VH-VL binders against f1miw6. Designs and how they scored, part 13

Target 1, 251 residues: f1miw6
Amino acid sequence: MPHFAKPLLRNIITRNLFNSIKKKQCLQYLQTLRTLQYDGFTTVYFGETDIPESLVTGEDFSDGYYMPTPTWCVVHAGGSQGWVPWKYRMFLRDELCIKQEDNLFFEFCDVVKKAYGKCAIVVKERRRQDATRPKEGKETEAQAHVPSVVNLTSVTCCPEVAKSYGHKLLTLPSPYNYLNPLDSAWSSLKWFIINNRKEFCLQSVDGVYSYQYILFSDLISKGIERINLSKWRTITTKVRRWENYYLGKLS
Key: E = the ipSAE of ESMFold2; O = the ipSAE of ESMFold2 at other seeds; V2 = 0.75 times the mean of E and O plus 0.25 times the DockQ between their complexes.

## First folded at step 4 (VH-VL; framework fv_izeltabart)

Design g7
Fold by ESMFold2-Fast, scan of step 4:
Structure g7 (fold): chain C 251 residues (1-251), chain A 124 residues (1-124), chain B 111 residues (1-111)
Amino acid sequence: as target 1 above (251 residues)
Amino acid sequence: EVQLVESGGGLVKPGGSLRLSCAASGYTFTEYYMHWVRQAPGKGLEWVGEIDPSGGQTNYNEKFKSRFTISLDNSKNTLYLQMGSLRAEDTAVYYCARDTYEYDSGTYYGMDVWGQGTTVTVSS
Amino acid sequence: DIVMTQSPDSLAVSLGERATISCKASQSVLYSNKNYMNWYQQKPGQPPKLLIYAASTRESGIPARFSGSGSGTDFTLTISSLEPEDFATYYCQQYYSYPLTFGQGTKLEIK
């Protein structure tokens, strides 16, 4: 007895096609990842999370007016071996640029090569607009270094750069968030911030509540340290249980 | 003494909702995943889902995912199971259980501490 | 979903006798030389109690008369000499894949 309007039927058909494509992409991702693991590649998950300053200060919505606060992008990587022995980076969203993204990924590939040998580097599928210049600047050196791919994080991860260090770059398709242990690590970081932020908020002499950058960065660092090797092993084991589920369900 | 105490069970009509609680004591609540497991009268055990108290990340048995929600209140060391659209088949004893700690002892996953259970009856 | 099937459904044994309970998984629960399978004991009106994890490792405080064996898909719980407190229902459980699943249970009864 349910009746559907034309728009709802079209939406169902579009959604089913999208889901079918994503299931195939997920199965291909899992099969490729397992093959690399059998070939001796160490799996590392590389990604980012956004931490708005309001999450640290605990600012509440007031009088129906919300003014956007600066947002920090935290970049790190980890796996069953814990956080990679690489200093995490923290940038204001607007400070990320093509050269900084290239330098980060080059350095990252070198660090994990030295620590683990060949790695399967997993990044989350995130559709973003390419940073492009006007057509007159199309052939500039900066554009020559930008990959023409759809499945990137906001930090540019170049497959050719990974390959030059002996690594393989894999993209985890949306919507399979349970297959990314970094999402659990980021959730733990944000819950740590929420539960500990009040200790890092200061009242100024004029009654205005504020925090200092050193306290903000210290809070983030302590939250990252909380996600220890034991926590990473737990998180990656639960990811493996989801991988086993999807391999059985999608094959 | 490590202890889990469930509460909130009772009689509810089909289509209704109910929230169960599980109060934890005697250990660091945020260090262990927590599970909900149910058992219908005279039948076996069925896993409902789990939650990470340190991050709020949840994993569900797909058959419950759309009707049940697991949540936490870390200030009270308490785990919740919010149940909606209840059916006669949901009549069971609901247990909360703690996941096994894995540091230095290897990666085994058992439910080493269980509450006494709280009974949910879905009936007209 | 991985289906865990126990046999027998019930077993009548005498005090001091040996009891053997089987558990079969619909697919292998072996990964990296470890079997992701547990055994629990449940007495009427009580919650389950973890006995064995990783198929063969006895949980702290569990008497030596309990032992687990097997690998891949076929597992066995053995009680070498039954005590009065051992008459209970026993469940196997896999944690290899989501959702976590239990066997239907084996009831151990006094003969």
Scores: ipSAE 0.548, ipTM 0.815, lowest interface PAE 2.6, mean pLDDT 81

Design h01 (at its last look DockQ between E and O 0.01; V2 from the best seeds 0.00; counts 0 for: pae O 19.7 > 2, placed apart)
Fold by ESMFold2-Fast, scan of step 4:
Structure h01 (fold): chain C 251 residues (1-251), chain A 120 residues (1-120), chain B 111 residues (1-111)
Amino acid sequence: as target 1 above (251 residues)
Amino acid sequence: EVQLVESGGGLVKPGGSLRLSCAASGYTFTEYYMHWVRQAPGKGLEWVGEIDPSGGSTNYNEKFKSRFTISLDNSKNTLYLQMGSLRAEDTAVYYCARDYEGTYYGMDVWGQGTTVTVSS
Amino acid sequence: DIVMTQSPDSLAVSLGERATISCKASQSVLYSNKNYMNWYQQKPGQPPKLLIYAASTRESGIPARFSGSGSGTDFTLTISSLEPEDFATYYCQQYYSYPLTFGQGTKLEIK
């Protein structure tokens, strides 16, 4: 029954190659990041999260109808120093093609250069298409493809732009979710929204949509502000504990 | 008075499940990380995991991550440990403990512990 | 995982005498001039009690006879003059890396 064993062996080999590549990428990421930190680079994590309006309003779709809720994409950055001192951005996902700023990443690089000097900017790439795990000859150690730019839903992060400001752009390894402090920050933001949304009762105000937007923005702003320097130090300390674990395990 | 009170322990058969509770009082629940730590009879302390009451973010000892889940009910200031697929080696006293912001301090307040025995 | 090894496993000491307990980490727990390690005391049937955090800072309410010292991988808990209430098991713990790990414990017994 070698014939039945052969397809299973191919699947095992492909999975093992995928796992080996991911472990190597994680180790390389951590070693690069620690070297940059040693060389005086300030680490900033730049990313986005989706906040559906139903999370803010508390609307219940239990009547057997599922209506898509408008979703806001919130863009921000932070690290052990706290939130980056720039105004966070917020876009309706359905309007990103209209509302996206062509030079947002340029502005970000300038702001963090002025605030912190040279930075290691860490992003988690979003893929437009479903990512399939590597198959024979794809994403092997010898054939790994390095994209020239990192695309988030709302922002294009260009390594050349970062370099022009003295920064380094790094991509978070997948699937090491514990290495991204923004995930914890976003969880705290969403927790704040859920527990404080009643104070911002986003019911129609004489049909004026601009006031609804202002109230929603105020809730988001207050939630972001609650993730203060102390909270960021906690979040980044826990990320460092995972980094230490993986550096020890993978080295 | 700052206090943690545990409950939910008992005798359970191998393969079974239990949910432990830890009720907190006397302080602002969301300012402290919460931990679960266990101790087998006559043995030392073993860290299970932690949770942030202000966001629900969790960190687990990878040994337990597939079988155990830590959760919260902030309206009750209560921490939970949901344990599944229990084995004889999970027999232990389970403690909850708080940790100031989880960065540099330590687990300064502990519950009295609740005993879990996994046996037929 | 970072392994915390205590020495000795047990120690017999007379009242009023000095007791010294050692803890060795398998790798450094020092970051930015701070040692991420704690000491706890546990009596039979009771939960652990935090004694020392950050290697050398005494927790509020802990008697001055308890002190912690050391850095990097080698740490010491010292009790300068033993009182009857000090006979217990002592644990060191690191929080530099996940998972958080404890030493195997040192049992302090009356001689």
Scores: ipSAE 0.724, ipTM 0.893, lowest interface PAE 1.4, mean pLDDT 84
Fold by ESMFold2 at other seeds, look of step 5:
Structure h01 (fold): chain C 251 residues (1-251), chain A 120 residues (1-120), chain B 111 residues (1-111)
Amino acid sequence: as target 1 above (251 residues)
Amino acid sequence: EVQLVESGGGLVKPGGSLRLSCAASGYTFTEYYMHWVRQAPGKGLEWVGEIDPSGGSTNYNEKFKSRFTISLDNSKNTLYLQMGSLRAEDTAVYYCARDYEGTYYGMDVWGQGTTVTVSS
Amino acid sequence: DIVMTQSPDSLAVSLGERATISCKASQSVLYSNKNYMNWYQQKPGQPPKLLIYAASTRESGIPARFSGSGSGTDFTLTISSLEPEDFATYYCQQYYSYPLTFGQGTKLEIK
């Protein structure tokens, strides 16, 4: 029996196995989500996005000056009822986005409990394409029930905290991140920024950091507000149609 | 047939701006990372940045981060590169390329490129 | 940043002969027994074309005369019996960490 001379067939088999595993995870996710929805849980999508300051400034408005600019991390949540009624958070990347011992997730769980009752809180599964891949090459791969915590870049989402408020924390598997309506909301925010940034940029002035922060946060706030309830209902309706498609196809 | 088609290149003066587009077809857009890669005349390849279409998350070569912005429109299967404060050194062919989210497959499809020329 | 250094910068080789191009990464690109390193071919006036990914796996449609080897920091692209269509510039590229970086290129010319 000849061994395959080409690695192509081996790679196709490996890709198909990976896709089969992820399809099972997606099906389990969707079945769990539907069960929770039937049991009266309100679905809430919790997540984050990066907004580089270059997106806000568009062009270099300083005459002859080139300065590197930081990236901001925005944390918010929403669903078919619109944005969760809590103050979204902005963190400066590399300084604040790494902190994981804030009470942010605890506060979030309390707010959504008061607003909606019991919630199915959906967070996106992180991929391995981070800014720095593993520092500890020994990585135990301990067959792997290491820590029972779901991490975003800026916040730690603990299932036991969610449970203490009567919520259920769910992880949306990759590559099925298209089933996350919050990602569509983030795209809409970024398009708003691109098309409105001229009104929020200023010439260089003494105390520049203070003025830039106010204009930057105002632009983000306006962009979030523009994603109104009607928009949220549109994107969650499209996501539900995709969910039904995947349930039929993956079952 | 999987295709990537760049457009929006042209002649600009120093300090100007351009918006490049990359229209994708023949595959499921959200399954692939999208990249911008540039090549100055007679020079090698230089990675500009990437975006994950499923969530809009971006990573940039820090060299370009303050002047270049990557964005997308999933409803149009289109990738964008907004370039500002352009300089003569930004003269290059700009390619878009796709990359399966898996860690081993590389940039398997490239567009033909669009030329940006920055000249007074 | 991981610097990818190719050697030689150019070489001239006769048709039917073997060509060997090396690529050295400034730090290891090996993680969990996988090398995050690719090879691309670029002909004049054309976009780059993926030849080999994961250091040694040929992309679909790439002839068997192309092979990749190496691990960690040291990698080699070998073209066993050169054909006229193989005269091009070859780039290595790492996926291990951001920013993604390419080697400076190796131009392969007919002798």
Scores: ipSAE 0.000, ipTM 0.389, lowest interface PAE 19.7, mean pLDDT 76
Fold by ESMFold2, look of step 5:
Structure h01 (fold): chain C 251 residues (1-251), chain A 120 residues (1-120), chain B 111 residues (1-111)
Amino acid sequence: as target 1 above (251 residues)
Amino acid sequence: EVQLVESGGGLVKPGGSLRLSCAASGYTFTEYYMHWVRQAPGKGLEWVGEIDPSGGSTNYNEKFKSRFTISLDNSKNTLYLQMGSLRAEDTAVYYCARDYEGTYYGMDVWGQGTTVTVSS
Amino acid sequence: DIVMTQSPDSLAVSLGERATISCKASQSVLYSNKNYMNWYQQKPGQPPKLLIYAASTRESGIPARFSGSGSGTDFTLTISSLEPEDFATYYCQQYYSYPLTFGQGTKLEIK
């Protein structure tokens, strides 16, 4: 009698081993983070978000024709003490041709050292699905390329640079988004943009074809300012509840 | 004069869907986290999840995350619970509640609840 | 999940007497000298009502006969000199860890 159950069991075992590796990585991250916090390191979350220009302008160009929309990248950092006293950075990804700035992380490490002393600097791991995803769907015989959306780090974060300032660089595991308070901060910023973008539009000429002049820097600055110390304390408290959940679940 | 009023409960067959609403009034809607909490007949209270009205961020009890979605309509000061793939064990009274993370650490105002019955 | 276990499941007490309800957490809910737990009262056909937060702080409008105590894993709700309106079901609840969890409830009845 043939045993047709072996291939199904192998698939289940392989998937369980992969999940076990992910759980171990999360547990190691959490234990390391708690040890650093106990040792007096200030936790600082460093990261970026993409803001498509259409979100800022409020214009909808989804009419069946493909129209690339430029994307702004905002880089900032924060924690239970609020936003780091560091000027956030904005990049226009489309016109910068996927540029990375080599010395920005040095400047960041110096600023947080002066502000807080030794820090546990947490950076989100590149999403394995996004980082390992090849081009989806081949366009046959087409000469034009349609770039896939890739969430690239605009800043190179080197562990040896962090160490030279007395910091420790930690990587937040990619499958555990609840452990990143910046995700909640970015959601609040985008919510603010959606609800306030019309107050920063100075001109509209015609409902069919129009210009909207937007003070992008002022809108973003106001949105970041709205995420005050009280909001940061709430966000980090919610993250701590998830940390406690995963420490209990994965132990 | 703070009020939370749930609606949308009713009888539904297993596998069905239902959307609950919670209309809020008498306070600034964006200042408070909003929660869904349920209570099966003769049983205790069970937390379903929460949402921040000022940013849309959600936290779910993992047992419901695949089947339930919490959302808002800020123009109507209304909280929603979209429930799918309903099971008999989802039969309960569903409450909405508010929570201020600055002054209070508890759910200080609750709605009257709306009843969901999953049977047949 | 943090399991909140109340004792007893039900309690019969005469008017004017003292009631004591225990709540035990399956792990500590203490962080930075704050206990992340609440007490609620629920009467039949009504939603829960917040009584005590941070283990020992009475919510506004709650009579002084209600008091909360304890720390870490062991907590107590005490109701002195019971009044007729105090006969209800009482729940403890932790907010130290997700998911937020409630005790199974303690029903306080007139003896």
Scores: ipSAE 0.612, ipTM 0.853, lowest interface PAE 1.6, mean pLDDT 81
ESMFold2 (binder alone), look of step 5: mean pLDDT 92; pTM 0.948

Design h02
Fold by ESMFold2-Fast, scan of step 4:
Structure h02 (fold): chain C 251 residues (1-251), chain A 120 residues (1-120), chain B 111 residues (1-111)
Amino acid sequence: as target 1 above (251 residues)
Amino acid sequence: EVQLVESGGGLVKPGGSLRLSCAASGYTFTEYYMHWVRQAPGKGLEWVGEIDPSGGSTNYNEKFKSRFTISLDNSKNTLYLQMGSLRAEDTAVYYCARDYSGTYYGMDVWGQGTTVTVSS
Amino acid sequence: DIVMTQSPDSLAVSLGERATISCKASQSVLYSNKNYMNWYQQKPGQPPKLLIYAASTRESGIPARFSGSGSGTDFTLTISSLEPEDFATYYCQQYYSYPLTFGQGTKLEIK
């Protein structure tokens, strides 16, 4: 019984099955989205991105020291019509589960209903491990003591809430994140931060932390505003080129 | 004057790597997508990939995705194509080209091309 | 992938005469009243030059004798009266779907 061959074969089979399932889910997602678009639904991509403070300060840990850095979660939505006319949110990651407003998604659904009418709201697929985590076991208890960056709290999007406003909530399968134009918008935001961070000094002035926060908020706001309607139309067009490729390849 | 100036081509052995550069001048770099397009001797044009200088987002022809990487240097208005695991069939003239960041336009400015020869 | 097929592969025409080049896409490249296809001209030792974008819109500085027509899958580039500088290879290209693809080229030669 070759032990080295057995685990490799099992892993290949599991991966191939997973990939096959995800391809079918992607095709179903694309077909559903196109049907909704033809039925007059406005497509809106809702999501979040993490901005570590080290991205803004430019800290380098290559000297062998790992220093934990606070991470900010920015929540927004957009599409071919531009950013939605909704105030984007910023949450300190450590506080997201505490500071998250229970009715945030209700407010969002109401705002886009008033702005666009019925919407197809696209969100990223959450990790299945988060949804199917075992209730008990020594393994789960031991794992709780290990910092996990793969199980982050996110804004809750309820399909029933979306439906109550006439919307449809769709989940984009995780291997196909490049079919989400919001990821390109987030890349542009981070590129803006990296290239403009030195212009927005975040150093405390006489220990006043509120001044640092004002400069940080200004940097983020300017980065978001840089992604105008024209840029959104461009990035959604690039996504549509990939959608056309996959509809032809998978059907 | 709008210009794209390519460099970095040369003779490489199979399995080797090479980095091509494209220096842009005379316009606002972040307003245009940048493309790499290649042309084998006596053959037609083949799209390699594109990059958004305003965000670093890339799109590749899947034929090249595992071996080639497109990147940029924000401080130099320069586009790069890092080519790895080179094969004889990668022998071609490599062009960089700009494309206005819109929905329906074309590659309106091209470099003169840089020649890559992969030979054993 | 969307395959772009040009015809003919080569065409010999006299100065002052009309040249017509065809390009066929394996799938429609039409979306929201725009055809996502372009025409380029390439002379030996030079990079391609954009002639026409969105199937029928002439790029700035391109002479009026060049025109593009067609929609969906079937496209035509027409040069109404050939001049010496027009003898080159012409390529069609689609940008409706990834990967971006070019036709094989049509070489326009003096008769």
Scores: ipSAE 0.724, ipTM 0.892, lowest interface PAE 1.4, mean pLDDT 83

Design h04
Fold by ESMFold2-Fast, scan of step 4:
Structure h04 (fold): chain C 251 residues (1-251), chain A 121 residues (1-121), chain B 111 residues (1-111)
Amino acid sequence: as target 1 above (251 residues)
Amino acid sequence: EVQLVESGGGLVKPGGSLRLSCAASGYTFTEYYMHWVRQAPGKGLEWVGEIDPSGGSTNYNEKFKSRFTISLDNSKNTLYLQMGSLRAEDTAVYYCARDTYEGTYYGMDVWGQGTTVTVSS
Amino acid sequence: DIVMTQSPDSLAVSLGERATISCKASQSVLYSNKNYMNWYQQKPGQPPKLLIYAASTRESGIPARFSGSGSGTDFTLTISSLEPEDFATYYCQQYYSYPLTFGQGTKLEIK
């Protein structure tokens, strides 16, 4: 049998006092996902990650009290077929509460329908701060409830919109992050940035080049490109092994 | 040896920003939640927030949520605290701490040495 | 928020004597026979150190002279016979609900 980190799973599971609810949510998610896959749906993981400019420059911005430290939010999707053939987006994080692109999710649904047909679109669960732990054995439904959000920070993911294109939108429960291949893809991107930033910094400080537009966009684009089909197959194979483990453990 | 090392503290003017780092070593980074806890000079401990390195899920003390962001880099076993709109009352030593599980209970069993942030005009 | 209140703010005790520190939660931190509260020790210039979790379970490496007791809202940390290294500030903390909160601290001083 696979040599999984069973102490890790126990620690992750025991961190959530609403553990039984999350186990049910995970089992429902996995059963629904497998049913959709058997019905011919292509699985696509849609998500975002934050890339602070300091990750590219190597600076801690301790002297940045004259200006905010910029952080970029990168939005993309992928699966066993590699990155989806959709132009990834990059937004300034401090503007995301103000600016959300209209119809971006509509465009995404159309693109993946044309590329793959009907898709199971998986979005990571995001928790609200109103989540509290149970009280003195008289737990209420409100206290037991573990809220989730389907929306990305920059993109509203509407289940009705997905359905209009023949897709199904699924929420991946937060404590089962090993079931999300995007986390591995994002880690690879950040690792690439850290290990290659010096080379790009030297080329980007010539002439009138904007640090914000040249250094960041070029390095990030190269990092995304480096996560090729072979890498995605490796990542998704690992996810499949975790899915099989959890299906056996939680059923 | 399990170790946490904070850096990035310094003097900053009101309204400014700072990014703190916490480098972890000696254990599997993704297995444990990480916390930021601060302590103002001569005062007690105050919880800022937590993050799950396995997936990036965060929980914050609401008083900091609009100004502070916790993030991580699993490839470097590093935790970050991005602080914006800093005020004099944010002057404190900032600690990162690892949250351990002994069965079904938890506590912050490993702490860094702390990094000092001073907000002064 | 759950408010953790410690008593006293400071305590002067002689070497070899017993010290007791109280911590009161504004609401119960008991659920399913577990008290979601911890005790920490902090020496000047050092980070806090976990002493006791689940109100009464001693962390690995913590001397037997340290003990925790209580349930629900009222908790006590006891040091049965003070050693020189025990003069520090002690904090209680709840992990029952967000935000996590600490007591204001009790400073243990040599008499």
Scores: ipSAE 0.000, ipTM 0.383, lowest interface PAE 14.3, mean pLDDT 76

